# Miniprotein binders against p81326, part 122

Target 1, 226 residues: p81326
Amino acid sequence: MLHFGGFIMEINHISKILEKEREEYIRNKVEEYLKQGFSKDDAVNKANQSWRTYIGHRIQDVIYNLLKKFLKDSGLKVTTDKALNNRNLPEELDKVKRLIAINYGEYLFLPDADVIVYKVENNDIKIIAIISVKNSFRERRFETTYWKLKLKESPVTSHIKVFLATPDKDNEISYKCPNGKPKKMRIILEYELDGIYFLKEDFEETEKAKHFGKIVEDIIEISKKL

## First folded at step 14 (miniprotein)

Design xxE10Q
Fold by ESMFold2-Fast, scan of step 14:
Order: structure tokens, then sequence, then C-alpha cells
Structure xxE10Q (fold): chain B 226 residues (1-226), chain A 101 residues (1-101)
């Protein structure tokens, strides 16, 4: 509980830091673009676009670091798809990569596995979960769902849980229609995925759609069964 | 036939994937020359991905058996995913080049 409570407090603290960081980032970027000769409107638009790209990577890094910190005491290890795409891999990470790679005929692709949780027991690696981090659902709405369906096709990967983590600031999958029904995209993602974890407070929780702070205890419980 | 079109599309996807991989490595170097080279590789990858999508659509229009249809639909999704990634990386590189000016 203390560890779980600490995790929730750290998420809230990081969220406030990121908001202050956003204000400073936008101010500095607008000034930078104005100095380059852009109009006020263009400078603001470019600064907002820059922030959207930056915050996407920043949220992913924050999630990685928090999971690494809070899962360490449970003997669980955390890595990223960026680490797995390095030219020279340590033996352990090379094994992780091989255990999540999807064979599509003559091609091998990694799933959209922004964060990967695994354990090492008796020199054997067991993949627990893959977490896809999405700041926006514009054009890539069902990418995570596709990878979940592909992973289910192999005995090697069918046990791997696939989670989505998102602030959903644009209310693309947390919004309810006036009749109280969830949007179609939310229904499909919740049906196909093993869980959705929201980095926001205002949404209706279900057994699969939860506040992000609950991800740590859920992963630990899953790991005990593997 | 549709099987041959699938094979051609898969080769286009592999070539595009190789170009995207090389562009990513050049983008990580971050110097203007590497970024400009990465931009050209991504433009070529996008061209190949659009050709793959066209070939897959042609094959699907011919009315194919279920097993082949599923493979073509998966190739179509892979091509669209790689295209979205390539376009995202292209925008990232253009932004970085602009900042270096």
Amino acid sequence: as target 1 above (226 residues)
Amino acid sequence: GPEEILEEAQKLLEEAYKLIREARELAEKGDPESLEKALKLLEKAIELLRKAIEKIQKALDQGVPEELRKKLERAFFMAEWLLLFAEWLLEYIKERLEKQK
C-alpha cells in the first residue's frame, strides 16, 4: 500500500511539473520562432506542435521510470522498444526482443511496445506485459489492437498482456455519448485489449479501464500467475 | 495472380522498412547532412509504401480466397502503419532542420 500510495502521489506530482514545464516550453518556443521571423500565429502553432511531439516522448519516459522504480521490489524488470532497437544488445535484452517479435511471413517486426515488463527466473525470461503509450488517437486508433491480435496467434506470445496507457486529453475514448453509451472506439479498444489505464481523473472506471495508478498492483498480480 | 502481387508488396514493404531504419539511425546523429540524407530516404520509403498499398488494393479487387485475403489485409495494415511512422519521422526531421537554421 505504501508503495502503491507513493506511486499515485508521484504521478500527481509529475503531472503538475509537466504542466509548469509546458508553460515554460511554449513561452520559450514562441519566442524562438518569433526571432526566426515567423508570424505570431505561426510561432504559436509551431510551438504547440513541438510540445505535442515532446510531451509524447516525455510521458513515455515518465511511465518507464515510474514502473521501473515501483516494480523493482517485486523482482520485475522494465525495458523499452527504443532499448530493444539498439544495434548492440545485452544478452538479456536480446532474449526479450526475440520473445516479443512477431513473424509475418518473411518479416519480423516488434509490436508497438513502448514499455515492456518481464521477469527473469532460473535464467528463463517471461514477458509479463507490453504497454502502448498514446497521447493521441488521431490516425493510429487501432495500432495497439492489431499487435494484440498478432501476439495471440503464437503460443510463445499469447500469454502476454497488452495494455494501453493514455492521458486522453481530447476525450477521444473516455467521452460518453449523451445516451450514456461509450464511443465505438472505446468499446473496441476495451474489448480487444487486456486493459486501458488513464492518466486522468474524470472518467468512468470499469474492470478493464482504470486509473493509471492501479497498473503496478495489476502487473504484480499477473506476474504471480506466470 | 494475387499471390504474386502479395509477394511484390512484401518486397516493397521490406525495402521501405530498411530505408526507414537507415533514416532513423541518421536522425539520431542529428547533424544537418545526416538529417538531409534521412529526409531523402524517407521520401523514397513513402513512395514504396504507396506502391505497396496500390498493389494490395488491386489484389483484393480480384476476389481472393479467405486465407490470401487475410494475408493481404495484414500487409495493407503493415503498409499503412509504416507509412504513418515514416510521415511522423519526416515531420520530426523537418522540425529539427528548421531549429538548426
Scores: ipSAE 0.000, ipTM 0.113, lowest interface PAE 18.3, mean pLDDT 76

Design xxE10Y
Fold by ESMFold2-Fast, scan of step 14:
Structure xxE10Y (fold): chain B 226 residues (1-226), chain A 101 residues (1-101)
Amino acid sequence: as target 1 above (226 residues)
Amino acid sequence: GPEEILEEAYKLLEEAYKLIREARELAEKGDPESLEKALKLLEKAIELLRKAIEKIQKALDQGVPEELRKKLERAFFMAEWLLLFAEWLLEYIKERLEKQK
């Protein structure tokens, strides 16, 4: 009952904590690099690069823990692609792995799914959604759309929803052009994916592009139809 | 400069792909000696791919012209995909070797 209100409050609280954490992290890393003999400009650049790597993992962990907490009472389970790559996989996770694997002829590969939501009913597993977490779009802009298109090719995986979750701090996909049109990257991502969830307040909301706080309700509704 | 980094990255990707292909063929044979050789090839391929990824990330972080950025992003995606495949194949081979003990 109170879980959805608590979820939105935790997202807002976490955003503020991450900003404070960033300031402290950057300050500490700049001092570290200066002690190593780097110039001030190089130290700042290296600290910012280190933060981008750190925050990527940090945001994934936060999203995983929030979804696990708020989906548990709805009978939904949450795992990660990192967990599915463990050698000694429990039977349940082995089944999850097989149900999201993409066929490349003789081989089956996992998509780059940072967070995976599934349900178990009568020992049968149904995959509900995979969530790709992106802090920036510099390096792998359309990787999520590639995996969505591959999943759609198989009747085993075609029902799986593919979502993107991002703070989009650089306004790469939440920016709107002066003529009112979104940038090309936003148009393509929104068209191909099942949803985009922003960890920020300031963006133009659509049916597919929503505040991250709505993801729990959306996933639960999808699971009821499967 | 960034164009030299792109060329170096592609050379690393080509070498890694060759190693992965050879490891796949050894894995298909399935005997312990072939599986052991495949592991060593994959470990080297993974090392080369991580080196390529690091070089590409450094070039992208410098801020490059749009056309060169697109080529670096494609190389990055290819490296990430090959790394995923190599890591999957490595795990598969390790499990097969354990079953044979």
Scores: ipSAE 0.000, ipTM 0.104, lowest interface PAE 20.0, mean pLDDT 77

Design xxE14D
Fold by ESMFold2-Fast, scan of step 14:
Structure xxE14D (fold): chain B 226 residues (1-226), chain A 101 residues (1-101)
Amino acid sequence: as target 1 above (226 residues)
Amino acid sequence: GPEEILEEAEKLLDEAYKLIREARELAEKGDPESLEKALKLLEKAIELLRKAIEKIQKALDQGVPEELRKKLERAFFMAEWLLLFAEWLLEYIKERLEKQK
């Protein structure tokens, strides 16, 4: 369990901290909304909506920091789409940004690349993987598959692995029907993406759908084949 | 030489990408002043991208080592993508600006 054992322990510790943060965050936000003149029921609803936004960013930051820490010794580097939006980028990050930008005919955005893993080899940058972090699948359930399909269309980006990382607290894609069959959304996401990594314990692993604790080893293996 | 051409093309791509990003943010604001500013940024970005594409094509035509060729091909692909997007965004902004009159 050596290095990867430490990674798993860190994930478990962070999960406990996030749950405690939830209670404190909701309490504080309810108080703020009550002071603004909202009813108790409206304040609670708005606080819960605010938490869903907050936790999305918080989980993304946690994943970024964990991957940065545990991939460093393998010569792999980690950045975020947020960092690539900075006005004054180092040369290396400017190159990363250019290698991942996509045209869809409506907008120029980076793909849903919450976390980006790359390597520098002989002064050439290779993008290894992008990781989309989803706390819920309400309105944007297939966004990650759309980015995967677009990346696959170009020789420049077709090698980039696209992963989804999610706690799936609502059991939207980790649930199995009584007949043992996954739901359609799970089947489509698993088929189109290169992997799904769950931040939860109670699901059945497949070749592509794994516990988040396996992501570091998988990324290192992929980088060796590029 | 071809390495210098790659550096020049990469600089042009960096400048164009920055302009396109700024133009997109201005387009999202949607007011007439922001839309007019976005149009000017996109016109400049398109100019830079066309220059980058010309430089890359000339370098590729000269026959270059495989490692440098791959870098030039990546730069070319990126330039073409950014050009297509910039042209689309330009038309989109013109349409929005017309509707606000």
Scores: ipSAE 0.000, ipTM 0.093, lowest interface PAE 17.8, mean pLDDT 76

Design xxE14L
Fold by ESMFold2-Fast, scan of step 14:
Structure xxE14L (fold): chain B 226 residues (1-226), chain A 101 residues (1-101)
Amino acid sequence: as target 1 above (226 residues)
Amino acid sequence: GPEEILEEAEKLLLEAYKLIREARELAEKGDPESLEKALKLLEKAIELLRKAIEKIQKALDQGVPEELRKKLERAFFMAEWLLLFAEWLLEYIKERLEKQK
C-alpha cells in the first residue's frame, strides 16, 4: 500500500540527515568569524544563522528541481531568485525579473521569490506564482505576507500567487488552534497567502494549507485561468 | 494489460521505498559503514524506480480509461519524486564519504 503523503514528504528527512554535519559546520563558521574579528558570542550567533540559511538553500534546491521536472510537460517554466541575480541575464529571464520587481521610489527590489513559476506565450511572459521556502520561523515570521501585500498593490503583479513551502519541523504553523489556543502565525499566514504547502505528513489541512504534493496540480490549474 | 502493469509498478515502488527508508536511517546514523550500506541500497532503489517509470510510461502510451490513467499518473508522480530524493541522498552520501577519507 503506497501512501501519497509518505512518498511526497521524503524531503522532510533532508534536515535530519544534514543535522549530522551541523556541529562541524558551526565549528568551521565560528572559526571563520573569529578570524574576521568578531567576538566569541557574535561569532556563535552568526554561525547559527548561517546554518539556518545553509539548510534552507539545500531544501530550496530540491524544491526547484522537483517543480522544474513536473511542470515542464504543462508548458510551465521554473527559475530562482539566484538565477535572476546573474549579471548577463538571457532576454527571457530579464523580462521575468522586470515583471516581479517592486518599486520603492528610486529603488527596485525582488520579493522573497526563492522559486518562480512562469509561462511564455507568443513572446509574452506571464508570472504564475512565487514560492517562498522557509525551514524555520524564528525571525521575520511575516516576511512572505509582506511581499504578498506589496505585490497586490500593482496591476502588473496583483495576479501573482504567493505560496509558502515549509517542513515546519518545530510545529510553529502546523495547527490553527493547538490546545484550544489560536496560533496567530498560522492563522495570519493562511489568511493572507494564496497557499501553504507542508513538507511533512502531520498538519491541519485546509483549502489553503496542503501537502507539498498538491502544489504541482494547483499551479497547473492556476496557469489555465491566466 | 495496463491494470497488471500498474500492479507491477506499484510493487517496484513499494520495494524502492523500503530501500530508501532504510538508506535514510543509515544516512542519519552517519558512520562510514552505515553510509557505505546506504549507498548500495540507494543504487538498487534507483534501478527499481527507473524500471517502474518505464513500465508506467509504456502503460500510458497504450491509451487507458480515465480512472486507470489517473492512477498511473499518480504512480508516475510518486516514482519521479522518490527518484529525485534518492538521487539527492546518493550524492549527499558520496560527498560525506569523500570528506571522511
Scores: ipSAE 0.012, ipTM 0.370, lowest interface PAE 8.5, mean pLDDT 80

Design xxE14Q
Fold by ESMFold2-Fast, scan of step 14:
Structure xxE14Q (fold): chain B 226 residues (1-226), chain A 101 residues (1-101)
Amino acid sequence: as target 1 above (226 residues)
Amino acid sequence: GPEEILEEAEKLLQEAYKLIREARELAEKGDPESLEKALKLLEKAIELLRKAIEKIQKALDQGVPEELRKKLERAFFMAEWLLLFAEWLLEYIKERLEKQK
């Protein structure tokens, strides 16, 4: 029998694989910030903050590329909130943006949608799901649930599934061994969201909290109903 | 029978896993020779994983006792998971090799 602990280490090694780039990245960012007029101490601090953001984006990109590759054969399309924030959008992406944007009076904001899955049928766009990718829950723990609740308020967006994808390395919302009851954060996130997909093997599995490998099958099934 | 298919699939998964781990270590080194070797290992691992998935699906389609079904479903999950990682790593290595041309 294979040990999934080994495979989880493979995903944990995304940061290790990218670590060779870290020294070069930080050197380049320090130089860039120094040219912008920051002190050496400030430049170093900003470069390290930039690196943490960069690693987070690289993990999001990995998830985006995996979903794009595996959903392609099912006729599903994948985009990102980053792509939708471009000033000049292709017509198709402009329609996607309009179908998920939330009104705040004179302002429109996109939800926390790192990855967006949609389909095109007869030149009509149907949004299937949005996926928020969280590496840590130390800050903005319920941001994804806030966006889910806002999307539920409109008949245009209420059908959109809101998923969380996370390695949860610190066991903040998953368990190696069950305690008398789940943590409050896990209870709230699972209750409010349409699903949680863990990039780890050992956790308390439920109907809504699943291994990341199941996300492709689940999205395809949801798309057949829309 | 389904038990024999599970055993065959598990052997394929074990071999693929070994290849993926070796490829990951080579990717961490990052030199062109290591990356080229990692590509060959990942291509073989992906081939083995696809064979394993096909075998597991055929076994599941036959109708099996609950205990064996659970083992087959676990093996299927493992194969899908390893395939996702292997394909991601393959794309990463290809991009890195292009930058080094």
Scores: ipSAE 0.012, ipTM 0.382, lowest interface PAE 7.5, mean pLDDT 79

Design xxE14S
Fold by ESMFold2-Fast, scan of step 14:
Structure xxE14S (fold): chain B 226 residues (1-226), chain A 101 residues (1-101)
Amino acid sequence: as target 1 above (226 residues)
Amino acid sequence: GPEEILEEAEKLLSEAYKLIREARELAEKGDPESLEKALKLLEKAIELLRKAIEKIQKALDQGVPEELRKKLERAFFMAEWLLLFAEWLLEYIKERLEKQK
């Protein structure tokens, strides 16, 4: 059974596990790079770069599995952009891919849709939401907003909700200036996107910027209106 | 003042958008000559967008009324968005040219 309280508990537990995994991962990778002949400073730098790549994929996998688990009994399905890039694509996923694709003349490109939520009714597919997962904002700061604006241009994709999910550990978009005003990047992201879901506790919620624990209920509510 | 800076930035954005649109059309044609022309247009667009961003940031550093601030922030967002698209399209075209060799 769907359990929203359990969902919040799992998110908090996973965040703590990921922090412990980081320490162990960095230690092991530093040792590995030292054995390969890198200097201590280079080994530490490479280990941290490796962790940034690893944690990005790890957070995406965690979000995918949590959403799949908690949306299952609501008739909603979950997939990933990684699954849509498979060589032999099932008919259902091929339809999903075509329904989120953005048209550039003769070319179709997929948005940065790390996790995709959809429903199947009478052999028809309806895309509910796409979720972009960002561990940091140092690179590609407005990529998610770019894809949101492109999706809005087409009647096929304009109904699709675009969400950002992020731990924001560096307080890049959850920080407020001393006067209480959010940073410009946060203002722009919140304005253009349909929602921001934080994988952290220490921030002020708004109507569109919420704790990740609320995403399941929000998605179910949206799906009932489609 | 900040209003004149907004007008200047908007002109740069408009010019960059036109170049990006033309570059996209050339990329769709897909021949080496068209792809090479698209690269040059995108390089110019990126230059204009960086200038627009710099002008918008300078205007925002000045005390501005909320209405003008919103317009400047919107223009900043559009400039960042177009820059991201132009840089992506530039890499896409470079890959296509490499494969055609």
Scores: ipSAE 0.000, ipTM 0.134, lowest interface PAE 16.8, mean pLDDT 77

Design xxE28D
Fold by ESMFold2-Fast, scan of step 14:
Structure xxE28D (fold): chain B 226 residues (1-226), chain A 101 residues (1-101)
Amino acid sequence: as target 1 above (226 residues)
Amino acid sequence: GPEEILEEAEKLLEEAYKLIREARELADKGDPESLEKALKLLEKAIELLRKAIEKIQKALDQGVPEELRKKLERAFFMAEWLLLFAEWLLEYIKERLEKQK
């Protein structure tokens, strides 16, 4: 029996924890920078910059742990691109790595796959989805679409769903223009990707752009068709 | 023929992608010397992408089989998105260099 309500409750609980972590992190970092001789204003600015870096990694870890917890009862497994870059890989993860690697002549590269969902069936591995986690879009906004296009070119990888997960706190892709139309970046990302999952409450959903709370149900549904 | 044009375009895209990856890593370092180097790499990548787009568009203007046409269209769309990303990253780097002055 699947309890998606439990997943939504966990997301709400984690959001409150992250808010409390932000307050405590900023307080501690401000004190640290003040001890180093920075002014109050500089210490606050440096603490906020430090938090932006920290929360990026923290969001990836949160998403990984949530998906691992809520997908395991459906026979689905979760790993990360960091895990796949270890020299001594278990046989299962070595197979996962080979099934998502993209060939550029003499080179093989892993896509920007912060979280990878797969299943094992009769000793065969099927990759269900890769999830790119972005805290902001200033630097690498179209990289995820590039990876989607490259994966689509091969029969081996063309079935793999490519999702973007983001809090989008700066309203870079969850906003709409005054005439109600999304901006070009949002249109391109939504059109080319298999889904965008927002870690925020205040936006309008579409078929592909959804609240993060729907990702577990969507992944399970996709896995049943493979 | 059109197949040779696709192969040439794909090589240009591969070269441009390598330059964009290196430029992104340099941009992440953020120092003026790294940003200036990233700028030059992106300018080269943009040049290669524009050449690839031009080649693909000329091939598409010819009568090509459906399967080859689909591959050319995919290469065209990939080149356009890489170009958009490279142009955005270039503008971002120029802004950062200007603010450091």
Scores: ipSAE 0.000, ipTM 0.123, lowest interface PAE 17.8, mean pLDDT 79

Design xxE28L
Fold by ESMFold2-Fast, scan of step 14:
Structure xxE28L (fold): chain B 226 residues (1-226), chain A 101 residues (1-101)
Amino acid sequence: as target 1 above (226 residues)
Amino acid sequence: GPEEILEEAEKLLEEAYKLIREARELALKGDPESLEKALKLLEKAIELLRKAIEKIQKALDQGVPEELRKKLERAFFMAEWLLLFAEWLLEYIKERLEKQK
């Protein structure tokens, strides 16, 4: 049976396919760090951190290209925090960066904005949403929540929707305890964020926790209200 | 007419999805023989997806009732999603095969 629900699993399978390389990747990185003078324990820890970063970036790239392609016909533009960190920015991206940057005294920081969706109307830029892509919640589990709370503090950024996109392959936030209650991390993330989009099929949808396939339609609908 | 084109496109999408599903499982196995078989399946799937996209675009160009337009747009979305995934998986497998030389 042809139906859209089955297609959502493709991005989850990217994570599983990349895991097939894990042992070889770790072995090679451990050797590399040992040559740099790290102890065996430090080399193993750094290799594992490197793997988590690598697989995360691969999934982020897929999501970025998907959103860029499917939002284009709705007059929406997509960029990344990586693009915004270039020394010389085109005028349009420089304006995007200024509209999402958070001031900490002498420093400006970008939120956890792996993917940024915006629109341009009459040379004015309106930020629609930022999307944090998380492959694992072992570390930095509430980083996206922190940035959401900071963005709410300014009238310039308070309208920006903050979404989390995740395959959640280890069932860290899509699992329910035996009594049917969601885990505390899931409760907090769903409460504080504007939405969670799962790149998996086996979870219970709520108003804010949805299958990733719904993100395009949701973003378009939000953009019409801005 | 547009309804017939939608049916043809949906059949192409279903066939492509079956090939992609098989290719995913072969990629997970990760051995050279499985990876080479996955490449052939993905090349066929990409061919079918591009054909489906072309058919859907031609149907959309004909000016169709709202309900049919929504179905065509959803089929287009699904085809573009699958094509993006298939192209990514194809490049990933090519990279893996080169590394295993």
Scores: ipSAE 0.024, ipTM 0.432, lowest interface PAE 7.4, mean pLDDT 80

Design xxE28Q
Fold by ESMFold2-Fast, scan of step 14:
Structure xxE28Q (fold): chain B 226 residues (1-226), chain A 101 residues (1-101)
Amino acid sequence: as target 1 above (226 residues)
Amino acid sequence: GPEEILEEAEKLLEEAYKLIREARELAQKGDPESLEKALKLLEKAIELLRKAIEKIQKALDQGVPEELRKKLERAFFMAEWLLLFAEWLLEYIKERLEKQK
């Protein structure tokens, strides 16, 4: 019934832009580091490290803007953990922050909620989903699952869907072992999380592991039940 | 070999834990100088934890006896938890520094 062809087309367009942006970014950063006196090998390594940091933020911004655009007509609102860390929060965002914060004794921490989807009904706020965006799984593999498990501990937050969005360029969680079994990390992430959305084509789709193009439809369906 | 890598990883975890504990105490003091010092300690702790995780992954990839594998997996779990904790504390400190501007 609902067809998000425009969303898919916009994702494909952005993917091509990001590929070209990568080439230009690496070229410019290598030149910059060479001018600073680094060797060619060091300059290339530093440029690649810089790109990994840059693309992480860039993908988060892209996902935020896409979700904000395509969820607007469904009455859903989108914010970021960056917005919630602002010193002067509007009342609405202050309520959002309180509804996702996790208590650790005398400390309150926000989960790894790069993008947050919520709705406002009768001046009350319901959090629909949080989306963790990961470009790589090398250093922080189970962070998203940890936050999911903490959110499940409270009646206030247990309904919140926790999604992972990732290009998985290195096939860290889309690879299958020679015996055909997914890696342990993929099994754990898929089991504990409410969904994994891949920004890539080459993976085996399951009920919970889907192409990113399906995320808008899934969020809208979830919101109807709340 | 893998046994030496476990020892190296455990030493990195111990050092990272000490830095995190010191950073936590500095964060509780809450003055700008203490918060700036805590930030630097957490950056160092995160660096050590990433190094430990890389070493543990390389050891596991080489194939190891079951007893050593269990110890490496426990060290990996501890490194993961400490990294998560260090990143939480880092965010808390950044928020406090921002409020002081």
Scores: ipSAE 0.000, ipTM 0.101, lowest interface PAE 18.9, mean pLDDT 77

Design xxE28Y
Fold by ESMFold2-Fast, scan of step 14:
Structure xxE28Y (fold): chain B 226 residues (1-226), chain A 101 residues (1-101)
Amino acid sequence: as target 1 above (226 residues)
Amino acid sequence: GPEEILEEAEKLLEEAYKLIREARELAYKGDPESLEKALKLLEKAIELLRKAIEKIQKALDQGVPEELRKKLERAFFMAEWLLLFAEWLLEYIKERLEKQK
């Protein structure tokens, strides 16, 4: 019997193939916008913006569906911050939302929790982990660490593991000391977070920095201790 | 019965996974001979994965018990993921071979 943790996903190859998919997607969207009366330059710009949103959502959806399938047999449930932002939440999801929300006086904000893993015991909910999915680190490189630090401040949320999942296509955090110089971003993220899971093969592996294929096994082990 | 179909599908998935792993290592070597060998391994893996998917779909259509259904669905998801990965790696290798002409 095969389990996800046994096989490797080569996101570098996936990203390269997705560039071909991107060309087709952009061509179709450009044609769509041109039919709506936009200029060629505006249509191209809108298509590129659409692609950036699309690819981010697709990677998140892929991770969500994978975790949902492989954690189900271990009694673990998976949801998303998108699901938690629905106006009319089922009672179970409303409880999940309350257990991960950060309180700023009158306001509650959800952390950067693209995917949330939890379990239910006698109608009591225990949050196991939240997973932040980042395709790149250009704009919001330390947002996940900010949310980790905020979660640690409360006894309600301090046990929650915070993981980063990333293809890291640009090799921004794949190595700690390329050419003997430490990469501060990799060092800080690995130090502050509970784990980094790479959707690629080429990276410096450590106790906390692993291939994404290990995430199911790790989450199950964490759940057993809670 | 459907349990035997699951076992057959799982054997196909295991064989495909081994071929994909070997192909990946050859792709990373990057020389033309290794890339050509990787291409042939992936074509075999894709064939095995499609056979596994067909067997799993056949078993699911039989209205199986809940526990067996869960195992079949997990196997189906695994097969779909391995197929997607194999197809992406195949295209990557073909592109690299073309660039080396």
Scores: ipSAE 0.000, ipTM 0.138, lowest interface PAE 16.0, mean pLDDT 76

Design xxE73R
Fold by ESMFold2-Fast, scan of step 14:
Structure xxE73R (fold): chain B 226 residues (1-226), chain A 101 residues (1-101)
Amino acid sequence: as target 1 above (226 residues)
Amino acid sequence: GPEEILEEAEKLLEEAYKLIREARELAEKGDPESLEKALKLLEKAIELLRKAIEKIQKALDQGVPEELRKKLRRAFFMAEWLLLFAEWLLEYIKERLEKQK
């Protein structure tokens, strides 16, 4: 039998193959930051952060394209927060942006929604889910949780499902109680979010923690109930 | 029928996965000979994946029971995933080979 999680694990090998180019990327970025006047230590730190961002974006693009292709037949549409930040938005995307934006007094901000799933019925837009893609948990560990809690506060956005998608190559949230010790990050993320989807085979599966291969079916089922 | 088509597609998918896994290991080695072998394996894998996708789409068009539709859609998603990875790896290897000339 085909194990879907086994296929998804191939995304981890994209990061591994690209890691061989890391030294060259870091070297070039350090040189760039030094030319901008940063100290050697700051240049190195910024270059390492740039590499983490670069790899994360490549994984996000793959996930976006897969969801866009597969969900199309179910009448569901997919966009990105990057697309919503364009100055000149098509009317449909402008409506999506307004339906997901969070109000902070005079200011409106988008949640950290790498991928957004929505549907259009009779010119009305309904946001189904947002997916945050995390390649690592060194920083911004609970940022997705913060956005979930903010969306939950408004009747306009409280129905929106918030999912995390991650290869979790370092096993930071793959298990709830590894070696008998509760893993705070995994427990909190699973508790607060609507689901965690792993791009790997080896993890502790629960009702809300699943292989990434199940995300399409889950989104379609959620859409039918809304 | 659609059930037999699913089985055929799953067999193609499994064969493609084996080729992609070998190609990925060769790409990690990074020498020109390994990279050239990986290209040939990926071209074959992509051919098998496109054939699997075509079979799955044809089965879905036949109006199948919900349980079978779910399995076909899962197989389709797996095929699309592997195809994206294989196409990415193929372009990566082509770039690496050009730089080594």
Scores: ipSAE 0.025, ipTM 0.450, lowest interface PAE 7.3, mean pLDDT 81

